# Designs tried in a protein design chat: VHH binders against LysM domain-containing GPI-anchored protein 2 (LYM2). Part 34

Target 1, 295 residues: LysM domain-containing GPI-anchored protein 2 (LYM2), of Arabidopsis thaliana (Mouse-ear cress) (o23006)
Amino acid sequence: QMTGNFNCSGSTSTCQSLVGYSSKNATTLRNIQTLFAVKNLRSILGANNLPLNTSRDQRVNPNQVVRVPIHCSCSNGTGVSNRDIEYTIKKDDILSFVATEIFGGLVTYEKISEVNKIPDPNKIEIGQKFWIPLPCSCDKLNGEDVVHYAHVVKLGSSLGEIAAQFGTDNTTLAQLNGIIGDSQLLADKPLDVPLKACSSSVRKDSLDAPLLLSNNSYVFTANNCVKCTCDALKNWTLSCQSSSEIKPSNWQTCPPFSQCDGALLNASCRQPRDCVYAGYSNQTIFTTASPACPD
Short names: E, the ipSAE of ESMFold2; O, the ipSAE of OpenDDE; V2, 0.75 times the mean of E and O plus 0.25 times the DockQ between their complexes.

## First folded at step 12 (VHH; framework vhh_7zox_3)

Design y6 (from x7 with G58D V103I; at its last look DockQ between E and O 0.91; V2 from the best seeds 0.77)
Fold by OpenDDE, look of step 12:
Structure y6 (fold): chain B 295 residues (1-295), chain A 119 residues (1-119)
Amino acid sequence: as target 1 above (295 residues)
Amino acid sequence: DVQLVESGGGLVQPGGSLRLSCVASGFTFSDYWMGWVRQAPGKGLEWVSDIYSGGSTDYADSVKGRFAISRDNAKNTLYLQMNRLKPEDTAVYYCAKGSDEWISPYDYAGQGTQVTVSS
């Protein structure tokens, strides 16, 4: 019985995804950042809606869940994290322990063994580096973009409870994961949970397309020149603003937002439509008219 | 300033081959994973291939077995060997720098090089 198939059946081959990591032992954000090869701590902070000035040394309590952002790659109908996440075998490590304890049950030792072509999972050596194939998906849900979240099932939980927790329904969860019901829900295994994302006006030719952001999270894009936030209370619309909170990357200075064309004035809205973030290319930040009329 | 300059594109017949190159500057090339993306007319960006800092590679299913990505860190150059080209491979190909942010796999791309596969 497999809980969570994390299938890629659609045309999208790469995307952003989330995993829920919890450790039995106390840890730090720094340790989590290192473990999952997250380049910037702010990625983790944004995924968890934590202040930008949060310390790397902030304690994470035992069994506390931290959402960790990963890049998902789809191949042959299956989604896995990209090959940047590697684990170096330490003294006395057991591959099953690495899977269940170090990575909090987000992956199995069998999968690790398979993708790394390990002949004998019991014969690993200190210093060996293995790719960790974390589960993810880039599939749309009923034609809508969602952020796939790998949720490690707690003992005693039900589909209904999980659905309620994450704002979906038990039928959707069951179907997405290829399970019939609670009887097939396995504890300590990852479940594919679709998180609703804020609507975005980002162009398809932008490097940050599709910009998928779930509720109560933020992200920096356009080389750190734009901060985007997702709040369900704001009609599930992505809010992107120029930001100077962090230094721009790849650019010396942040370019101004492009001007919206005069079409904004001819909108069937009572008031002119707002200009919203539409992506970026090279040294240009694009804007477009908001699909919604201002209140 | 970060720069990525693609070259090697052109017109080729179906079944033909091309080799794309990308010269990188303005960042520590060896520290980043790099990739190729392409944009066909009327379509969005499509992922083609990635090569990670450790040398591991990954390919879209559409190009697997036909394309080969490689890098020369000493020359700060990324390559894409394209064999058995198909009309469906027609696109502008972009060299892309791996992102430091989560929101996108890449944060910078070159100007692109046109690849046209036609009889």
Scores: ipSAE 0.834, ipTM 0.924, lowest interface PAE 0.5, mean pLDDT 93
Fold by ESMFold2, look of step 12:
Structure y6 (fold): chain B 295 residues (1-295), chain A 119 residues (1-119)
Amino acid sequence: as target 1 above (295 residues)
Amino acid sequence: DVQLVESGGGLVQPGGSLRLSCVASGFTFSDYWMGWVRQAPGKGLEWVSDIYSGGSTDYADSVKGRFAISRDNAKNTLYLQMNRLKPEDTAVYYCAKGSDEWISPYDYAGQGTQVTVSS
């Protein structure tokens, strides 16, 4: 049944994942950024396809969902967010309130208690800091990389409605979550929803590999020197371009894109090939010819 | 520019121990989580361990109980104590800086230090 934990038992043990956050009260992007320890607001903006000039004080209406990117780590067959997401206990907090109201039902108080080794969840003290273990997964779906999205189920939802909303199907959702149908769908608990990712040419040894981006989102990578977008209407192919919109994060200046080897572009293939982003190292931005030659 | 310089690798027999060090510069070390990743020949990067700004740690299942990550913020230095080493631990080990961007857990890695476990 739905426990709020996501299966993560494949060969990939760390990855990037998404959660769908909402609150019963109006809030701001600034408050969400702080709650989830997101270093730069642009990570939330990109996950929601919002312009870079969107204000931190932009209001988020009650029950409006904001996608929040998280770092995922898998252990013992389950995926949880890394330990950077913490909550400091405030006056009158109860763990169940923190789980349901502050974190929008993405996590249970039992899970918070378990991972923090809290002896008595009813005896927490102001100022204590607890790791918030948000659900996530790095597993492939039918051999394909997907972006796992934690969707908190509304009362009265069906698998069919959720599948239509996110571009997947009932059978996939049911199998992924270990349920057989709508009767086992639990309101106010996260459901693992596999979002289709744009294809990319990023090398497996790049720090941003496998670089998974779902439809209608963008990211900055290669120390902010490359902007990548995913648009289903562009054949689900990741579009990455050099960018000077953001100051480089670890470099003084952006290195130039390496040029594709003329021999690779001239290879006898059935289709024309382009020079596309292939990841980065500490000193250079890689490119490769794409599409790959058949077989 | 950020710099991460690893040291302490070498050749050891199975069951042996090594201690890796990584000296960091060009950023405020104590503000960032730090990690170790490794690359075996022909493979991609594999996560090994993280240590967060507050001192909490996490480990890949394959090294849990054998490896211990630590940091000395006064010396801008990250450590990895590696015990009960196995041939499967053979790899280049990279010190990695926690990312400012969500798309990757790390956004900078050092040049690496080779660890070879062989009888």
Scores: ipSAE 0.623, ipTM 0.826, lowest interface PAE 1.4, mean pLDDT 89
ESMFold2 (binder alone), look of step 12: mean pLDDT 84; pTM 0.851

Design y7 (from x2 with I103V; at its last look DockQ between E and O 0.89; V2 from the best seeds 0.77)
Fold by OpenDDE, look of step 12:
Structure y7 (fold): chain B 295 residues (1-295), chain A 119 residues (1-119)
Amino acid sequence: as target 1 above (295 residues)
Amino acid sequence: DVQLVESGGGLVQPGGSLRLSCVASGFTFSDYWMGWVRQAPGKGLEWVSDIYSGGSTDYADSVKGRFAISRDNAKNTLYLQMNRLKPEDTAVYYCAKGSDEYVSPYDYAGQGTQVTVSS
């Protein structure tokens, strides 16, 4: 059983989410990347606000939590990671061990069995590949976009402590997870924690319309031509800049940002509005006037 | 250069059927999960269906049981069989390449094909 519900009740069917992974044993970023089928290490680095030059072989200490991004899909009111995350059964593996130890309690063996239609979870074979349905959600919280973070509850923790840690409140956590209070908080089970996200001006018709960043994180978008960062100290506004740090994907070269139209001179602002990132299409990076007046 | 070219759209009556095709080039098609998204007038992009590299499929609740996604890796082609079409299915349908990044599910899409369901 999971502590959190990780429901999808809204209209959004797909989104990005985060899971908090910790291992009882020392590991590496490379191992984590492989385990969760993350294609590019920078995705993990960005989620944890680590430098791009961070080594894949960097040691991750026992019980150290690493935020891992996942693709979330919603169906029938429930969100789970997409089907790209698979685990191959090894010698002497036990499905319950895979769930609790290998994946750090982010999933249950019952859920793995269910989604993979495993007749008998005790009769698994070496080499079998199973989809790992990690918990996630795409729901807005009180009409606001949030990044859903699967937090594995530590023994002895309280809703208050968790809320304080992640900048939310007890009531919100309880409601989101369908629990009444601390008495229903289960250790070593995932809890749905909503992380506040930076506001963006990304167009809804852009492929990266789902772009959501939580505080102290970065991502590359527009085929690696744009780097976006989220900093609470900057009024929770997404900051996106052209970047040459990574080679472009799908494009031969990075196109320039489109020019903002003359509407940037709004009489309502003391100064002309800034041009901000508004998404992209094939070989076009869009800009728009910032909704806020410059200071 | 990555290219995705959709075809098969058109005008159909409610209850009718269409089959969309998408031909991919410029990348190793078989290594990526692919999907269909659509944009109705005045709305943003809506997810329709995904097919993963291993052949597993997923569908939005709005199309589940009516649409079927498939792929032919030998032909670098993605398909969407649409049955029992409804006026609400009217949209431009885009073939989309699975993303290597965790910003959005897709990082590249075709020019789209128009599907209109009307009596």
Scores: ipSAE 0.755, ipTM 0.878, lowest interface PAE 0.6, mean pLDDT 93
Fold by ESMFold2, look of step 12:
Structure y7 (fold): chain B 295 residues (1-295), chain A 119 residues (1-119)
Amino acid sequence: as target 1 above (295 residues)
Amino acid sequence: DVQLVESGGGLVQPGGSLRLSCVASGFTFSDYWMGWVRQAPGKGLEWVSDIYSGGSTDYADSVKGRFAISRDNAKNTLYLQMNRLKPEDTAVYYCAKGSDEYVSPYDYAGQGTQVTVSS
C-alpha cells in the first residue's frame, strides 16, 4: 500500500503543499533551491521559520530535513507538484538514482517515467529534462483545511512516532495513506502527513485562497505586501500584517488595507472584533471582522 | 506595473466554441507560467489550465479534452480555446500570472471576461 501517490479528490484543485527533503550528503540551501526550482529562497526560509537574512550558502547537514513548499495540483484523484519542477539529466544519471538519491525518495523512477512518457528508463541521455512529480494533496481532513506534508519514512519508524512528531494520530495517518498499520510502512517512501493549518479569514475569491500555513512558518502574500505567520501558541489563528520588508512583486506600491466596516466589528460581541486580513484582488487588500469575539 | 487584459467572452450555445485572449504587460511574459481561473456566481476561484515557460500544459479534469491553452511570447498574449462548451462552464474567466511565491499558484489576475453558456 504505500504507493507514493497522495489522494486528492476533494473540491480544492490547487494549493500550497510541503515536502520534507533530506540528502545523505551535506548540501546548501542554494542547492535545494535550485533542485526544486524555487524562484525566491524566502519561500524555503518561511517554510522552515528561518530569518530572511539567512545565507543561501548555509550548510544543510546530512539527513537534516528541509521543508520545501510546492505548488500542488490535483487530477484523476491524485495530487502532484506543478510542472515547474524539472530535472536535467547529467553524466552518469539513471532515473532510480535521481529519484532515490537526488530527490531523497520523494518520488519513484516509475512515476517520473510515467508522467514524462519515457520509453525506456534505462536509455536516457545527458541534457534531457524531466518533470519531477512530487506527491501532494489539497484535500480537507474531516472538513478542516490541512497542510499535506510529504514525510519520507525513516527506517524503523512507527505510525505512533510519526503521529507524535507531527501532532496527529495513528488512525488518521493509516487511513489517509491506505494502510493498516506499521507493517505496511515502507522506509524511504513518502507518507502523507496532515499538518494542522492556522485558521484564516481569506475570501475564497482571493488569489491566495485557501491560505494554508502550518505551525512555525511564515509566508509573504498580496504581492509581498502582507506577511502571514502561523503560531500554535496564538490559538492556531493566522496572523497577517502589512509589511515593507520586501518590494511589491506586481504592484508599484503596496495599497492600504481596506477599512473594516465598523458595524461588522461591533456586531454581536461585547467588545469590537479585530480587523483581519481577508485576501486580495488586484490593487486591493481586503479586510474583515475576525470570526471570534474578543470577549 | 503588471497588467492583464482579457477579451473574447460572450454568450454561446451549449456545444459551441469561444476563444479567450489575454494581453500582458509590465513583466517578462516568457519567464512566467500563465493560467486561466474561473469564477461562477457566488463561488470561489476554480483552476482551469496552465501553460509553462517551456510550453508544457496542464488542465483541470472538468475541461481536459475540450479546452486548449496556448501562448504567443512575441505578442505577450495568452489564449484559451474553449470547445464543446457546457452550461457548467458559465463563469468569469481570469487570466493569471504565475507566482514567484509558493503561497499561491498565481499572484496577479486581470479583470476577467464573462462567458455564458445557455440554451
Scores: ipSAE 0.702, ipTM 0.871, lowest interface PAE 1.3, mean pLDDT 90
ESMFold2 (binder alone), look of step 12: mean pLDDT 85; pTM 0.866

## First folded at step 13 (VHH; framework vhh_7zox_3)

Design z1 (from y5 with Y106F; at its last look DockQ between E and O 0.90; V2 from the best seeds 0.78)
Fold by ESMFold2, look of step 13:
Structure z1 (fold): chain B 295 residues (1-295), chain A 119 residues (1-119)
Amino acid sequence: as target 1 above (295 residues)
Amino acid sequence: DVQLVESGGGLVQPGGSLRLSCVASGFTFSDYWMGWVRQAPGKGLEWVSDIYSGGSTDYADSVKGRFAISRDNAKNTLYLQMNRLKPEDTAVYYCAKGSDEHVSPFDYAGQGTQVTVSS
């Protein structure tokens, strides 16, 4: 019985998801960035709440876990990473070594072989490029947004210990992963762990929808013109503000935040409201008044 | 300045076909995966398909086998061949550029082209 199928059958078919990567050997953030095809290091920095000026040559100790964001797509009821994550076969590689040692157990060689239609996994050649199908999900859990985190189970772990570590419970982990208890947890295999996500006002027609951040992380969105942070101490509410820290990725200049998308305070809403980030499209950054007014 | 200009939309009967085109400028087209997203009336964005610079493709379950994405890197042009169209394919279709950040798969979209499938 393996852990986690990473079910992905809800209405959301693409999202940012998260994997926990570690290596038995010391490495660097640069090497992890390259391995996961992360275009800008700041995506890894934000997922680990590291300063923007962190060196890409910063050492990552053996068995140190680095959270890596991935693009997730859902197909046939399961989630896998987009085809942007490829591995080029090097001298002496075999697929099982690539899966277990290079990718830290986040994927199996059988899955690599399946999605790449490899006729004989023992007949691979130096220079071949293979898509690495990392597990992920975009599903809500009990109607709530979560960040699905692929956690590689360490030898001797229990569901109870993992639940405590990530702020969930044994029953939820077991049900989400289709197992009944610790006897089905196998070391070095990924487990789908639902991390609580900060609430956001991002519209469903935004390119960054759904905008899913877990505690103690940040992202740059809206072409690097908006920085969003998630902090449990801020009532699990996503905090987004305009930023000039990073050059816009596709725009010549950052558009200003619009005045609140909504009108002035509605007569039925007596609570103070702030003008908050609501997403973006094309050349426009959306804002809205928050919180929503109760009926 | 990044630009994506879609064309080829229109009104078509169920079972018909359309071919969408998207001309890109302002970035090195061949360095990015590209894709199509769509928005049905009153709905959010729905991913349709993507294509990587090496030519590999992926499709949403709802369109697999009916739609074919392709690209011409020399002409900076993305295509979507849509066959056996159904009323539920009615939407504005957006050409989308692969993201520089992992917050989303796409970080820029054009103004869109309307596709209406109606008896």
Scores: ipSAE 0.734, ipTM 0.888, lowest interface PAE 1.2, mean pLDDT 88
Fold by OpenDDE, look of step 13:
Structure z1 (fold): chain B 295 residues (1-295), chain A 119 residues (1-119)
Amino acid sequence: as target 1 above (295 residues)
Amino acid sequence: DVQLVESGGGLVQPGGSLRLSCVASGFTFSDYWMGWVRQAPGKGLEWVSDIYSGGSTDYADSVKGRFAISRDNAKNTLYLQMNRLKPEDTAVYYCAKGSDEHVSPFDYAGQGTQVTVSS
């Protein structure tokens, strides 16, 4: 039976994941940003492929799903969001309400209680702050990088329907979530959905490794000096370009891209290669020739 | 410009202890979560620990119960107390600044300090 916990036992201990948030009531991007402790709105915008000039006050309709990026960490075989996402108890709040309504079923009150070591979930006080452990994963799927997306199952839905919606198959979904089939699919619970990611040439020693983007999304990396986009129509290859759309963070100015040191002209390579983004460190943005030359 | 300067690394025997320090400048230290990552020879970056602005901490399974992260906001300093060190802890340890972007947990790291655990 689906527990709501995502398996996370892969080689990558930390990564980015996504959650699908929907509210029963109308809300705004600003409210969602605050709720999930997203520092920059553009992170949400990128996850949903929205223009950078999108207003924070943009209305989000009831039951409209917004993809929200979260920092994922693996611990004891399970993935959870980092501790930045906290909720402060308000007057008349019930922990179950916080889980099911405020966070749209992405988490259970039992899990909140567990991770916060709450002795009695029914005895909470106004002003208490609780860590909200959202489900996530950094695991590869059959050796391939994927972006794990927490999808809250709608009543009456099937694995087949969900699989079709997100471009996977029911067998994969069932296995990933440790369920046999539709009979064990629980409504109003998060399901681990693997989204195909664009291929990346980011080095393992880069701070932004692994750089995982799903289709129709963008991110700013290398301290906002690089914009990366993922488009299935571009052969599922990550496209990263220098960007001046956002002021650099941590750096006064964006450093130039390193050159691919003539690797593009390697005669041993029979196919055309491009100089592509390969990560960054300190004051250096790395590049590499892609694809790699076959041996 | 952001600067992170690590110190405290060295050579220790298995079972020994080290305390790493990181002095931060160029940003409001208290507003950011901070962490440690390490790189062993021939391997990629591995997350070790992080500490949030509110003081909450998290650890990789490999170091849980042995390492303790802390911070002094008044001194703009991050610490990593490493106890019961093992040979597999041998790596360059980097102090890292929490990211404002949801690309990676950290967006800037120092030059690193070498930690070697060997008999």
Scores: ipSAE 0.756, ipTM 0.895, lowest interface PAE 0.7, mean pLDDT 93
ESMFold2 (binder alone), look of step 13: mean pLDDT 84; pTM 0.850

Design z2 (from y7 with Y106F; at its last look DockQ between E and O 0.87; V2 from the best seeds 0.78)
Fold by ESMFold2, look of step 13:
Structure z2 (fold): chain B 295 residues (1-295), chain A 119 residues (1-119)
Amino acid sequence: as target 1 above (295 residues)
Amino acid sequence: DVQLVESGGGLVQPGGSLRLSCVASGFTFSDYWMGWVRQAPGKGLEWVSDIYSGGSTDYADSVKGRFAISRDNAKNTLYLQMNRLKPEDTAVYYCAKGSDEYVSPFDYAGQGTQVTVSS
């Protein structure tokens, strides 16, 4: 049964995750950024493959889906968004309206009430602040990393249609969500959809590891010094390049890349190799030769 | 200009306690969630705990009930109280700054402090 919670029981306890937000009324990217406490609009732009110069006031049409990246934490077998997503109760709000209309059905009023320890959902006051626990997961699919996407089910959808739309299959969707078929799909509720991630060479000791990016998206990493893109047409391989488009976030100047030259000239390797992004430390941006040489 | 300096690590017997400290500079400490990440030799980074500017906390299941994170925004200092330590807690512990971007929860980490839990 679709509970509105995503299973998160693996050994990875934090990750990058994604939700699909829509509103029945027109809104703006600025309002969505504020609603989800997204620090920089470019995080939303990259998740939706929009140009960096897109205006904060760009209109989002009624029922248009905008993908919003979130930080996910796994605890007690489920994943929820980090606690920085809060909502301040306004005039005439009730929790059910907040859950369904403000947050597009990504969360239930019961879950909001539970995590905030609200004894009576009808006894809320203007100005109260509540954590909004968006569903997410960091679990692998058959041992491989995926981007878990909270897809709000449209009335009349089938597992087959959703699977085709997102490049997965009915069995995976049913198993992940604890259902057996289309009759158990609940309209206006989130479904856990595992999006394929581009392969990357990021070291496991890098702060951005594992760098998980789904098709038709981009991200800035390494303190805004590196831009990475994921394109299924490029053999699902993460493409990362140095960037000076954005001011570095924790550095005064982007550090130079580490060397790759000797690794590309391995005499026993017959396969062409390139120098690719491999993560970063506080002082350096790593590169590595890829692909690995065959035995 | 961001600097995170950890201290308080050491060798401790199973069941013992340690208190880690982290002094931050080069950014407005109170604007960011902070956390602890740890790494055993040859392994990747493992999230331990985070604390938000308003004082809310969260913990990995493996440390919940044993570790307590806290912060003093006036002193730009983050703490981790570690109790009932186990050999599997052996790692380098890093103080970490909340990320400006969604690609990871943290975008800067200190040099780390070694914690070794052994008989």
Scores: ipSAE 0.675, ipTM 0.860, lowest interface PAE 1.3, mean pLDDT 88
Fold by OpenDDE, look of step 13:
Structure z2 (fold): chain B 295 residues (1-295), chain A 119 residues (1-119)
Amino acid sequence: as target 1 above (295 residues)
Amino acid sequence: DVQLVESGGGLVQPGGSLRLSCVASGFTFSDYWMGWVRQAPGKGLEWVSDIYSGGSTDYADSVKGRFAISRDNAKNTLYLQMNRLKPEDTAVYYCAKGSDEYVSPFDYAGQGTQVTVSS
């Protein structure tokens, strides 16, 4: 049954995930940024494939869904957003309202109460700050990397419709969410939707591993020195390039890409290979030849 | 330039304790969440713990109840108290700075300090 909890039992304990936020009222990207404690607007822009020059004051219409990236942590078989997302109780706030309306049904007041150890959810005070545990997962799907997307189910929707919308299938959705079918699909609850991710050559020892991007999205990595994009039309392969669009965050200047180790033209490889982004370390951006040579 | 300098690693017996320190410079330490990651031989980076600017903490399941992360903003220093150490805790431990991006929780790490747990 859909409990609002996403399963996270894989080997990766932390990763990127997405949530679909919609408000009943008109809002702005700025407001969404603030609500979800997103430090840089570009993170939201990238998740929605919006230009970098998009205004923070851009109107978001009622019921318009905005994808919001979150840091996911897995513990005891469940994935939740990191503790960076907090909500400060305001005058006349009700915890259930916070969950269903302010955060668009992405979380329940019961879960908020649980993780914050609130003795009585009806006894909250103005100014209290609560961690908002958004559902997420870092699990692979059938051995493949996916970006888990929290989709709030609309009343009257079906697994088939949702599957079609996001490029998956009914069986996968049902299994992933521990439901048998439409009869157990709950409206106004988050559904774990696996989005196909572009293949990445990022090393396991890189700080940005795993680098998970869904179709039609971009991210800045390697301290803003590298821009990566995911496009299904490019064979679901992550495209990462040096970027000067944003100032480096931790470096004065962006280091050059390292040369790929070994010959790109290996006689043992039957196909041409490219030098691709493979992660980064302190003042070093790694590259590797891709694809790997077949055994 | 951002600098993170770890210390406190060493060789300990199973069940022993170590306290790691990390001194940060080159950024406003108090504005960022910080954390620890580790790399065991032949394995990738593993998240260990993080501490947010507000003081909230989180831990990997493997270290919960045994490790404690803390910070002193006045000293720009991050700490990791490691108790009841196990051989599987053997790794290079890195101090890591919280990222302003959501591509990864951390965007910069120190050179690391070796922790070896062996009888």
Scores: ipSAE 0.831, ipTM 0.922, lowest interface PAE 0.6, mean pLDDT 93
ESMFold2 (binder alone), look of step 13: mean pLDDT 84; pTM 0.856

